# Ledger of designs, part 24: VH-VL binders against p93756r25to151

Target 1, 127 residues: p93756r25to151
Amino acid sequence: EIQLGSKLVVGENTLWVSNNGDFALGFFNPPGLLNRFSIGIWFNSNSIPYDQRKVVWVAGAGVVVSDNSSYFELTRNGELVLFDSLLGVPVWNSKTNRFSVSSALLRDDGNLVLLKDREEIVWQSFG
Short names: E, the ipSAE of ESMFold2; O, the ipSAE of OpenDDE; V2, 0.75 times the mean of E and O plus 0.25 times the DockQ between their complexes.

## First folded at step 12 (VH-VL; framework fv_lumrotatug)

Design x3 (at its last look DockQ between E and O 0.61; V2 from the best seeds 0.00; counts 0 for: pae O 7.2 > 2)
Fold by ESMFold2, look of step 12:
Structure x3 (fold): chain C 127 residues (1-127), chain A 122 residues (1-122), chain B 107 residues (1-107)
Amino acid sequence: as target 1 above (127 residues)
Amino acid sequence: QVQLQESGPGLVKPSETLSLTCTVSGGSISSYSIHWLRQPPGKGLEWIGVIYYSGSTDYNPSLKSRVTISKDTSKSQVSLKLSSVTAADTAVYYCARGDYTFLTGYRGFDYWGQGTLVTVSS
Amino acid sequence: EIVMTQSPPTLSLSPGERVTLSCRASQSVSDYLVWYQQKPGQAPRLLISGASTRATSIPARFSGSGSGTDYTLTISSLQPEDFAVYYCQQYDSYPLTFGQGTKVEIK
């Protein structure tokens, strides 16, 4: 379970991983874009080469950020925010600051969900 | 130890197609981009294009109409085809591995082939 | 296309001397800049990436600096093996482009 304030940063090679390990959420470098990164969810198996791994979801339908310490954060007010540190602005957010989000979870089916009261889904990546 | 090696004919006639192969040994190409570059004798370097880990490609706009880069991951090979060659295409051709992966960005070419001279002459 | 301009075109120096090589880009490349060394008959050798980060096994006498459009490679004390041609290359955008080179030769 992903706590409020949790953050992924470009270049740190950290991931949010589902409980069974089958899915990961993190930064990836889309083909054809130099030094630009998207946030996505993909199958997380060492037995699958990266050229065969499927990205099942991308934040903002492929919005990109620079590698200047850009980050993806579950903020204290319950938003997922993708921030481009070169531009100095957020480029995408989940718009969930009014939903009383208490945490997030990357489920074993690859769906990223935001939870109210650690139970009620108030936002999801597959929706 | 990863090694790159270019191979192909050293002499090509004008209007024909130049065809080169880059063979990668001591490692896999599945996570990396492979680039082709060239250097005319006594001149600087020109980037030709890249094939990404995904199999998609980008080419230098100056050459795009004549260039095809493809790969065979099972053989760890990347090919370059340049059609309709002229004397201006005489150069040492290099393949190089970029540090571009699914998780990382470009950081320059750490691994280069030794280069192969291709001369275009009648 | 980003044009990379190197200066000077040639330097004649002796071992032990300090050398400073200039590279200018036609627009900001945001530190996405590489320096290569090339000796006759050899492929280029990666020296510096990210404008200032030395590649593996590159001696500390090589350093890179600069930002925006203006970048510098410095060799603090030339060794006999350092006489070569040096190229800068931007990787901010495709097509990847190189400077025309600076030849550092023995005086």
Scores: ipSAE 0.346, ipTM 0.767, lowest interface PAE 2.6, mean pLDDT 88
Fold by OpenDDE, look of step 12:
Structure x3 (fold): chain C 127 residues (1-127), chain A 122 residues (1-122), chain B 107 residues (1-107)
Amino acid sequence: as target 1 above (127 residues)
Amino acid sequence: QVQLQESGPGLVKPSETLSLTCTVSGGSISSYSIHWLRQPPGKGLEWIGVIYYSGSTDYNPSLKSRVTISKDTSKSQVSLKLSSVTAADTAVYYCARGDYTFLTGYRGFDYWGQGTLVTVSS
Amino acid sequence: EIVMTQSPPTLSLSPGERVTLSCRASQSVSDYLVWYQQKPGQAPRLLISGASTRATSIPARFSGSGSGTDYTLTISSLQPEDFAVYYCQQYDSYPLTFGQGTKVEIK
């Protein structure tokens, strides 16, 4: 499970990975763009070169951030927030503060879920 | 080990179309972006354009109206076409691999062809 | 486009000397800067990426530094095989652009 306050930062090459390792969530460069990053989920197969891995979900519609310590965070308020540090503004938000989100989980099927009381799904990426 | 090699006519007449092929071995062109560059004799380098692993392309605005880059994955080849050539298009033409990672993006040209001289002359 | 300006145009030095090459961008390239070495009759060779990261198999005597618009390539002790033309290139935005090059020649 992903704890409240967890953060991914552009350039750190850290990932949130499903329990079975089949899916990963992290920053990536959308095709055709230089030095712009989106946050998304992809199938994490060792048989597929990293550069060819297909993204199955992206936060927002074409939302990108700059390479200036931008980050994706599960806030303590229970929201997923993509923040562009260069612009100094959030550029995407799950808008789940009205739910009592206790944690997040990247499921083995690639679905990112936000959980209440560690079991009730209150938000999901595939939803 | 990745290798790139340019091939095509070394002489092209004015107003005709320059056509070159980049053959990539030791790696898949589906994994990397392939760029075309040129260098007039005794001068610096100019970026012509790129074809990404997805097949999409970007071109230098100064050449966009005349340039077409394509690829044949089955042959591991990338093609460059430059139409309506003039003497100003005389140069050594290079294809190069863009060092790209899924997470960190473009990092420069890590592998180059040896280059091929194309002279535009009547 | 981002204009890259290198200085000096030519540098005449002897083996063993310290070399400092300058590259200036018309606007910030955010460390998305690479250095190449090119010898006569050869394709450029990648030296430095991301302003300061040496490429594979590049000797430790080569180093890159700088930020924003100003970058430097340093050769701590010039070797005979280092006489060449050096280019900087930005990959911050398209179109990709190169400096005009600095020729390091033997004194």
Scores: ipSAE 0.021, ipTM 0.650, lowest interface PAE 7.2, mean pLDDT 90
ESMFold2 (binder alone), look of step 12: mean pLDDT 89; pTM 0.924

Design x4 (at its last look DockQ between E and O 0.49; V2 from the best seeds 0.00; counts 0 for: pae O 7.6 > 2)
Fold by ESMFold2, look of step 12:
Structure x4 (fold): chain C 127 residues (1-127), chain A 122 residues (1-122), chain B 107 residues (1-107)
Amino acid sequence: as target 1 above (127 residues)
Amino acid sequence: QVQLQESGPGLVKPSETLSLTCTVSGGSISSYSIHWLRQPPGKGLEWIGVIYYSGSTDYNPSLKSRVTISKDTSKSQVSLKLSSVTAADTAVYYCARGSYTFLTGYRAFDYWGQGTLVTVSS
Amino acid sequence: EIVMTQSPPTLSLSPGERVTLSCRASQSVSDYLVWYQQKPGQAPRLLISGASTRATSIPARFSGSGSGTDYTLTISSLQPEDFAVYYCQQYDSYPLTFGQGTKVEIK
């Protein structure tokens, strides 16, 4: 459902959401890390207050980026890349540029998967 | 509209504990940081600390040994306790909302309470 | 701890004059800087965040500039309601710290 070239940017408040809406992937500010953001997956429900939402996965074991238009992209080469725009470097990637990724999907069980031919899982966030 | 209101005793004896409550109306504290600050009469502002949406806290190192900030999300209240007070703790105390959410992080204090004067004297 | 130093401490001016207020940080704060206005008996009012971004409803006569350690608040044409104390605050790192303030008062 997530097409190649799709991008999330710090400050734009956009999310990748599972088909049934139960999970979201996006930037969040870890408590105590002033002006820093991680990419995570959490259970997404309007009935759950933010202080009770549980982050179930974080890219790069909690690596952070600045709020200076840093971004998370599914590149056209099929790689998930977390990029710190202040430093001008990627801080994490999925290492999938040779996997023939055609799309990504945030599944209804909360796993982010990269797909070959829109069917075959070639990478996943967590089992 | 979001409003913050400080409440608590205006007079506290030396060596006792100052206790204040910040009540947030017109919004939820479950998605925002709430900060405590103080301003001695005729002086500048000092940041005391913050409680995050998660319940985690950070404190000014100058006060950390004496301060506790806590929250009751069901009552939309944030509490400040400052132990072992002296005359130097006399100030107007403010609660303020950080203009951040889980998604956007901190930026500035966009809403402030009116402030409450606490005098430390016998 | 990042020390914020404001100058001048007091500025006596008439309406219509241009006002320039200085705020210097003891180390770079990377544009994580806020300006507040405070009138007697009131809480501070947010004017500018991110060094240069005006808050909602703040008149265009207020502008912020600067980078690194040196920041400036400018009021292009001082109005009667602008006589107040102005504080800068950094939010680069904890503890959050404020300058000592600049009082802008009627000459």
Scores: ipSAE 0.289, ipTM 0.748, lowest interface PAE 3.2, mean pLDDT 88
Fold by OpenDDE, look of step 12:
Parts: sequence; C-alpha cells; structure tokens
Structure x4 (fold): chain C 127 residues (1-127), chain A 122 residues (1-122), chain B 107 residues (1-107)
Amino acid sequence: as target 1 above (127 residues)
Amino acid sequence: QVQLQESGPGLVKPSETLSLTCTVSGGSISSYSIHWLRQPPGKGLEWIGVIYYSGSTDYNPSLKSRVTISKDTSKSQVSLKLSSVTAADTAVYYCARGSYTFLTGYRAFDYWGQGTLVTVSS
Amino acid sequence: EIVMTQSPPTLSLSPGERVTLSCRASQSVSDYLVWYQQKPGQAPRLLISGASTRATSIPARFSGSGSGTDYTLTISSLQPEDFAVYYCQQYDSYPLTFGQGTKVEIK
C-alpha cells in the first residue's frame, strides 16, 4: 500500500509498483516531448524497452509538468496531486479530500485505487 | 557492445538522391531511437532527423522537404535519403543512437557510427 | 530553434592546465545539455549528459556544470589525449542543435 504523504519526484528513479510487479506508476515523457512529464501507469515488463512500455492510464487529459522537481503526491488529506514546481501550482488533483482516504494501492490489474479504512474503494483510476 | 556503421556511395551527383544505410549491431533498434547527423568538412554538427521505434520520424525543418528516414527492423538497419543534393550537402554523415531514461527524460547520443563521407560533385 | 553558442572558438593550452569551456543557449534547456569530444577523423564521443552526468568510462577530470542557459565543461588537468574539439548540444526540444565547437589545441 501507498501511505499518505508518499511522493514521486521528476528525475528520481522511483516508482509505485503493484504487488505482482506487472504494473508501475511513475513519471514518463509523453510522445514527442523531451522535457515534459506526465504521470501514468504502464505494463512493467522487463522484456519491453522503457520507451515502448504501454501506458494504460494518465493523470488528467494530457497534463504535463516541467522537470523542475515537479512531483506527484498522495497528500495527507487523501488527494492525488500533480504539482508543477516551475509554475508553482497543482495541475491535476483527484479531488478526494472529502472521502477520508487512508491509503492508495496500485492493484495487480493496473488500477490505482484510493482506500477508506484500507478497505473501501472511494476512487479509482479506471473508474 | 553496441555498434553502428554507415554505408553507401561516397559520391553523389548534384540533383540526385543521397542514400545511406546505418547498420546496428550488438543492440536492437527496437529499443532506441536512431538519429542521422552530418558534419561538413571542417565545420560543426547538424542534426538531420530521427526515427523512433514506432516508425514515426522527426526531421530538421531545414531539411524536412528533402529528407526521408526509414528502417528495416528485421535487418537492424536505418536508411537515410536526401533528395536534390547540392555541394552544400557534402559532409561526413553519422548515425547515432539516442539514449533515453524513462523517468528522467535525459537524453544523449551515446553510440555513434564512424561516419561516412559523401561528396556531392558533378 | 535553440541556438547554442560556445566560447572560446579556440583554446591553446599545455598539458596539466585547467580547461574551462563555455556553452550558452538562446533559451533555457533545463539541463538537457550534452557535451561531446571529437578528435580528427573520428566520430564525436559522449562525455557528459544531463549537464553534469559523466558517461561511462569518461575520466573523472571531465565535469559539467551550469543551469538554465549557461553551461560549462571543465577539464581539471588537461592530458595529451584531451586535445580535441568539444561540442555542446541541447536535447530539450527539436530540432536538436549543437554549438559550433571549441578547439582545444596544444600550446
């Protein structure tokens, strides 16, 4: 499970990975962009080159951030927030602060879920 | 170890089409983008274009109307065609692999061919 | 396109000296800056990527620094094999562009 306060930062080689390892969530360069990043979920197979891995979900509709230590965070208020540090503003938010989110989980089916009381799904990426 | 090697005619007549092939060994062209660059004698480097795994391409706007890059994955080869050549197209032509880090987006040309001189002359 | 400008055009030095090469971009390239070394009759060789990351097998005497539009390649102690032309290149956006190069020659 992903704890409240967890953060991914552009430029760091860190991912949120499903239990079975089949899916990963992290920053990637959308096609055609060299210095812009999106947050997404993709098939995490070592047999597939990194730049060819299939992205199955992206936070927002084509939302991108700069490379200036931008980050993706599960806030302590229970929201997923994509923050552009260059602009100094959040550019995407799950808007789940009212759901009493206790944790997040990248499921083995690639679905990112936000959980209440570590059991009830109150938000999901594929929903 | 990854190796790239350019091949093709070293002499091309004006108005004809320059055609080169980049053969990649020790690595897969399915894993990385392949770029073409050139360097006129005694001058700097110019980026010509790139072909990605998907087969899509990007070209330098200064050459776009004359350049075609393609690939044959089964042969591990990337091709460059430059039409309507003039003396200004005389240069050493390089193919190079574009390195990539998925999470950081940092890129460079980490492996280069030795280059092949193409002279445009009547 | 982003214009890359290197200075000086030529630098005449002796072995053992400290070398400082400058590269300026017409707009910020956000550290997507690459340095290459090229010797006569050879292809360029990757030295530094991401402004400050040495490529594999590159000696520690080579270092890169800078941010935004201004970058520097430093050779702490010039070796005989380091006499060459050095190019910077931005990998921030297409079309990819190079500086005109700095020639480091023996005094």
Scores: ipSAE 0.018, ipTM 0.645, lowest interface PAE 7.6, mean pLDDT 91
ESMFold2 (binder alone), look of step 12: mean pLDDT 89; pTM 0.929

## First folded at step 13 (VH-VL; framework fv_lumrotatug)

Design y1 (at its last look DockQ between E and O 0.58; V2 from the best seeds 0.00; counts 0 for: pae E 6.4 > 2)
Fold by OpenDDE, look of step 13:
Structure y1 (fold): chain C 127 residues (1-127), chain A 122 residues (1-122), chain B 107 residues (1-107)
Amino acid sequence: as target 1 above (127 residues)
Amino acid sequence: QVQLQESGPGLVKPSETLSLTCTVSGGSISSYSIHWLRQPPGKGLEWIGVIYTSGYTYYNPSLKSRVTISKDTSKSQVSLKLSSVTAADTAVYYCARGDYTFLTGYRPFDYWGQGTLVTVSS
Amino acid sequence: EIVMTQSPPTLSLSPGERVTLSCRASQSVSDYLVWYQQKPGQAPRLLISGASTRATSIPARFSGSGSGTDYTLTISSLQPEDFAVYYCQQYDSYPLTFGQGTKVEIK
């Protein structure tokens, strides 16, 4: 389970991983782009190289950020925010501040869900 | 220090397949991405493609249908094959080291082979 | 693909002169711009990366500047060993593309 305030930062090579380890969420390079990053979910397997991962979801349908310590955060306000540090602005937002989000969970089926009271799904990546 | 060296026939007939090998020493091809480039006599540089440490390849769209890049980690060699060659494929061919990591991003070509001239002629 | 255009095609100069080479991209390359030097019969040599960072062992007389679509390579005082062809290249996105080069020759 992902707690409010959790953050992924470009260049730190950290991931949010499902409980069974089959899926991971993190920054990746969209096809053809070398120094720009998107946030997405992919099949997580030791047999699949990073650059060959099958992406099953992308935040903002391909929104990209620079490599200047840009980050993806589950804010304390309960929103998923992709922030471009070079531009100094958020470039994508789940718009879930009104749903009383208490945590997030990357499910074993690859669906990222935002939870109210740690059990009610109020937002999901596959929805 | 890292060294790259291109090798292969310097003459290829039209419609045949150009085959070159890049031998990398002083470093592991499992740690670096290897690119192929070419330069026609008296002209500029053209990027052909890349093979990543994972074995994943990306090719210049202008050549994609004719290009194959592969590697043999046991021999520390990267291969280039260019099929259906014409006179337009006459050039000095280079392999070069590039690198990309999530931490540092893409790095430009810091080590190059000396290049090998391949002439397409009947 | 991103088209890189260099100017001028040729510069005829004398040692000691200041050199300014231009490189323009058809779209922003976000400072992912590299400069190479190439002498006859040799492979290109990395000079500048990230638009303004000198590579290892590159003399201080070489400097890079610019942003967005417009970049410049400057040689503060041309030395005899600096006569060569200079290429810019973007590494913002695939396919990697080069300018057509600027030849710096002796006047």
Scores: ipSAE 0.381, ipTM 0.831, lowest interface PAE 1.1, mean pLDDT 92
Fold by ESMFold2, look of step 13:
Structure y1 (fold): chain C 127 residues (1-127), chain A 122 residues (1-122), chain B 107 residues (1-107)
Amino acid sequence: as target 1 above (127 residues)
Amino acid sequence: QVQLQESGPGLVKPSETLSLTCTVSGGSISSYSIHWLRQPPGKGLEWIGVIYTSGYTYYNPSLKSRVTISKDTSKSQVSLKLSSVTAADTAVYYCARGDYTFLTGYRPFDYWGQGTLVTVSS
Amino acid sequence: EIVMTQSPPTLSLSPGERVTLSCRASQSVSDYLVWYQQKPGQAPRLLISGASTRATSIPARFSGSGSGTDYTLTISSLQPEDFAVYYCQQYDSYPLTFGQGTKVEIK
């Protein structure tokens, strides 16, 4: 379960992982790009390198951020925010600041969900 | 300090396979990607391709059908093979250090080997 | 593929002169641009990355500027050791591509 304030940062090679380990959410380079990153969900297998994994969801329909300081955060007010640190602006958010989000969960089916009271789904990546 | 050294035959016959080895010392190929480049005598530079720490390769589309880059981590070596060579493949070949993973962004080449001339001639 | 075009092909200059080298990309490379110096028989030497950031131990007389598609390397006072070929390279996307070089030679 992903707590409010949790953050993934470009360059730190950290991931949010489903409970059974089958799915991961993290930064990746879109094909042919070197210094631009998207955030996405893919099937997480130790036998498949990160650069060969099939991405099943991408935030903002392929919006990209620059450099190793850009981040993806579940903010204290319950938003998922993709922030480009070079430009100093958010490039995408879930628009959930008034949904009373308490946490997020990357489910074992690969669906990222935002939860109210740790139970009620108020936003989902596949919806 | 990281050092790179190219080695291999200086003469290759047309239609055969050019084979070179880049040996990395003072660092680990498990920490950085290795690129191959070439420069025909008196001419500009051409990027050939890269092998990442994961083993993933990416090749210049102009050479992709003829190029294989591979690594042997136990020997700290990266190999280049270029098949079906012609006189147009005569060049100084360089290996150079890149960034350590696909996920951390790219860094310019600040460490190069000394280069090795390969001549394609009968 | 991003085509890098350098101009002029050759400059003949004397020590102490200011030199300005141009590099143009066929599309924006968003400051992911490198300048290298290459002397005969040597591997390229990194001068500038990120369009304007000098590499370690590069003298202050070298400076880079520009944005988008148009970039410039300036040597404020040319020293005898600066006579070389200068290459720009984009690292925005694969394939990595280089300009054809500008030779800076002594008159």
Scores: ipSAE 0.029, ipTM 0.669, lowest interface PAE 6.4, mean pLDDT 86
ESMFold2 (binder alone), look of step 13: mean pLDDT 89; pTM 0.925

Design y3 (at its last look DockQ between E and O 0.29; V2 from the best seeds 0.00; counts 0 for: pae E 4.1 > 2)
Fold by ESMFold2, look of step 13:
Structure y3 (fold): chain C 127 residues (1-127), chain A 122 residues (1-122), chain B 107 residues (1-107)
Amino acid sequence: as target 1 above (127 residues)
Amino acid sequence: QVQLQESGPGLVKPSETLSLTCTVSGGSISSYSIHWLRQPPGKGLEWIGVIYTSGSTYYNPSLKSRVTISKDTSKSQVSLKLSSVTAADTAVYYCARGDYTFLTGYRPFDYWGQGTLVTVSS
Amino acid sequence: EIVMTQSPPTLSLSPGERVTLSCRASQSVSDYLVWYQQKPGQAPRLLISGASTRATSIPARFSGSGSGTDYTLTISSLQPEDFAVYYCQQYDSYPLTFGQGTKVEIK
């Protein structure tokens, strides 16, 4: 389970992974957009090389950030925020600051969900 | 040891199609992007385009209307076709391996073919 | 398209001298800058990537520096095998573009 304040940073190759390991959420480089990165969810099978993995969800329908320490954060206010550190602005957020989010979970079906009271889904990536 | 080798005709007539093959040995084109470049005699380098492991291609806008890059993974080969050639297309043609990184993006060319001279002349 | 401009076009130097080559981009390339060495009849050889990161097996006498639009390749003490043409290349965005080259030749 992903706690408030958790973040992923471009270039650190860190991932949020579902409990059974089948799905990963992280930064990836969209084809043809050199040194630009999106946040997405993909199948995380040991038998599938990274170059053959299919991204099943992207934040903001494919908005991108630079490699300059840009990040994706579950903020203390309960928002998912994709921040471009070179431009100094957020490029996407989940708009969940009024939903009393307590945590996030990347479920074993690949759905990223934001939870109230660690159990009630108040936002989801698939839907 | 990864090796890249360009092959194809060294002489092409004006208005015809230049066709080259890059054969990759000691590695797999399933893990790397392959770029084509050229260098006219005594001049600098020009990037032609790339084919990614997914099969997606991107071309230099200056050549886009005339160029096709394709691959045959069963043969570990990448092909370059450049149509309607003129004397200005005379150059040494190189293929080069890009270090594809889904997570960290593009890396510079670490392996190059030896190059093949293609002369466009009647 | 990002235009890469190298200077000087030619340097005539003796072994042991320090060499400084300049590469300027028409807009910031955010350290996505490569240096290559090319000798006659050979493909380019990767020296430096990320503006300052030496490729494997490249001697320590080669170093890269700079940021934004202005980049420099330095050879601290020129060896006989270093006489070649040097190219910079940006990889910030497509199309990939190269400088016109700097020839370092023996005096």
Scores: ipSAE 0.137, ipTM 0.700, lowest interface PAE 4.1, mean pLDDT 87
Fold by OpenDDE, look of step 13:
Structure y3 (fold): chain C 127 residues (1-127), chain A 122 residues (1-122), chain B 107 residues (1-107)
Amino acid sequence: as target 1 above (127 residues)
Amino acid sequence: QVQLQESGPGLVKPSETLSLTCTVSGGSISSYSIHWLRQPPGKGLEWIGVIYTSGSTYYNPSLKSRVTISKDTSKSQVSLKLSSVTAADTAVYYCARGDYTFLTGYRPFDYWGQGTLVTVSS
Amino acid sequence: EIVMTQSPPTLSLSPGERVTLSCRASQSVSDYLVWYQQKPGQAPRLLISGASTRATSIPARFSGSGSGTDYTLTISSLQPEDFAVYYCQQYDSYPLTFGQGTKVEIK
């Protein structure tokens, strides 16, 4: 389970991984882009190299950030925010601050869910 | 010190397949991406494609249908095949090393082969 | 693809002169811009990366500047060994693309 305030930062090689390890959420280079990053979910396996990952979800279509310590955060207000540090602005937001989000979970089926009271799904990536 | 060296026939007939090999020494091709580029006589540079450390490839769309890049890690060699060549494919062909890290992204070509001239002629 | 345009095509100068080469991208390349020097019969040599970072062993007289779509390579005082063709290249996105080059020749 992902706590409020959790953050992924470009260049830190950190991931949010499902309990069974089959899926991971993290930064990746969209096809054709070398130094820009998106946040997405992919099938996770040690046998699949970084550049061959099959992405099953992306936060916002075509949304990218620079490599200047940009980050993806589950804010304390309960929003998923992709922040471009070079631009100094958020470039994507789940807009879930009004749903009383208490945590997030990357499920074993690859669905990222935001939970209210650690139980009720109020937002999901596959939705 | 890293060294790259292109090798292959300097003459290819039209419609045939151009085949070159890049031999890398002083470093591992498993740690770097290897690119192929070319330069027609008296003209500028054109990027052909890249093979990543994983073995995956990306090609210039202008050449994609005719280009194949592969590698043999055991021999520290990267191969280029360009099919259905014409006179327009006459050029000095280079292999070059490009570095990539998740932290810093892609880096430009810091090491190049000497280049090998391939002439397409009947 | 991103089109890179260099100017001028040819520059005739004398040793000791200040050199300014321009490179323009058809869209922003976010400082992922590299400059190469190429002499006849040789492969290109990396000069500047990240728009302004000199490569190892590159003399201080070479400097790069610019942002967005417009970049400049400057040689503060042209030396005899600097007569060559200079190429800019973007590595922001595939396909990697080069400018057509600027030839710096002896006046």
Scores: ipSAE 0.514, ipTM 0.868, lowest interface PAE 1.0, mean pLDDT 93
ESMFold2 (binder alone), look of step 13: mean pLDDT 89; pTM 0.924

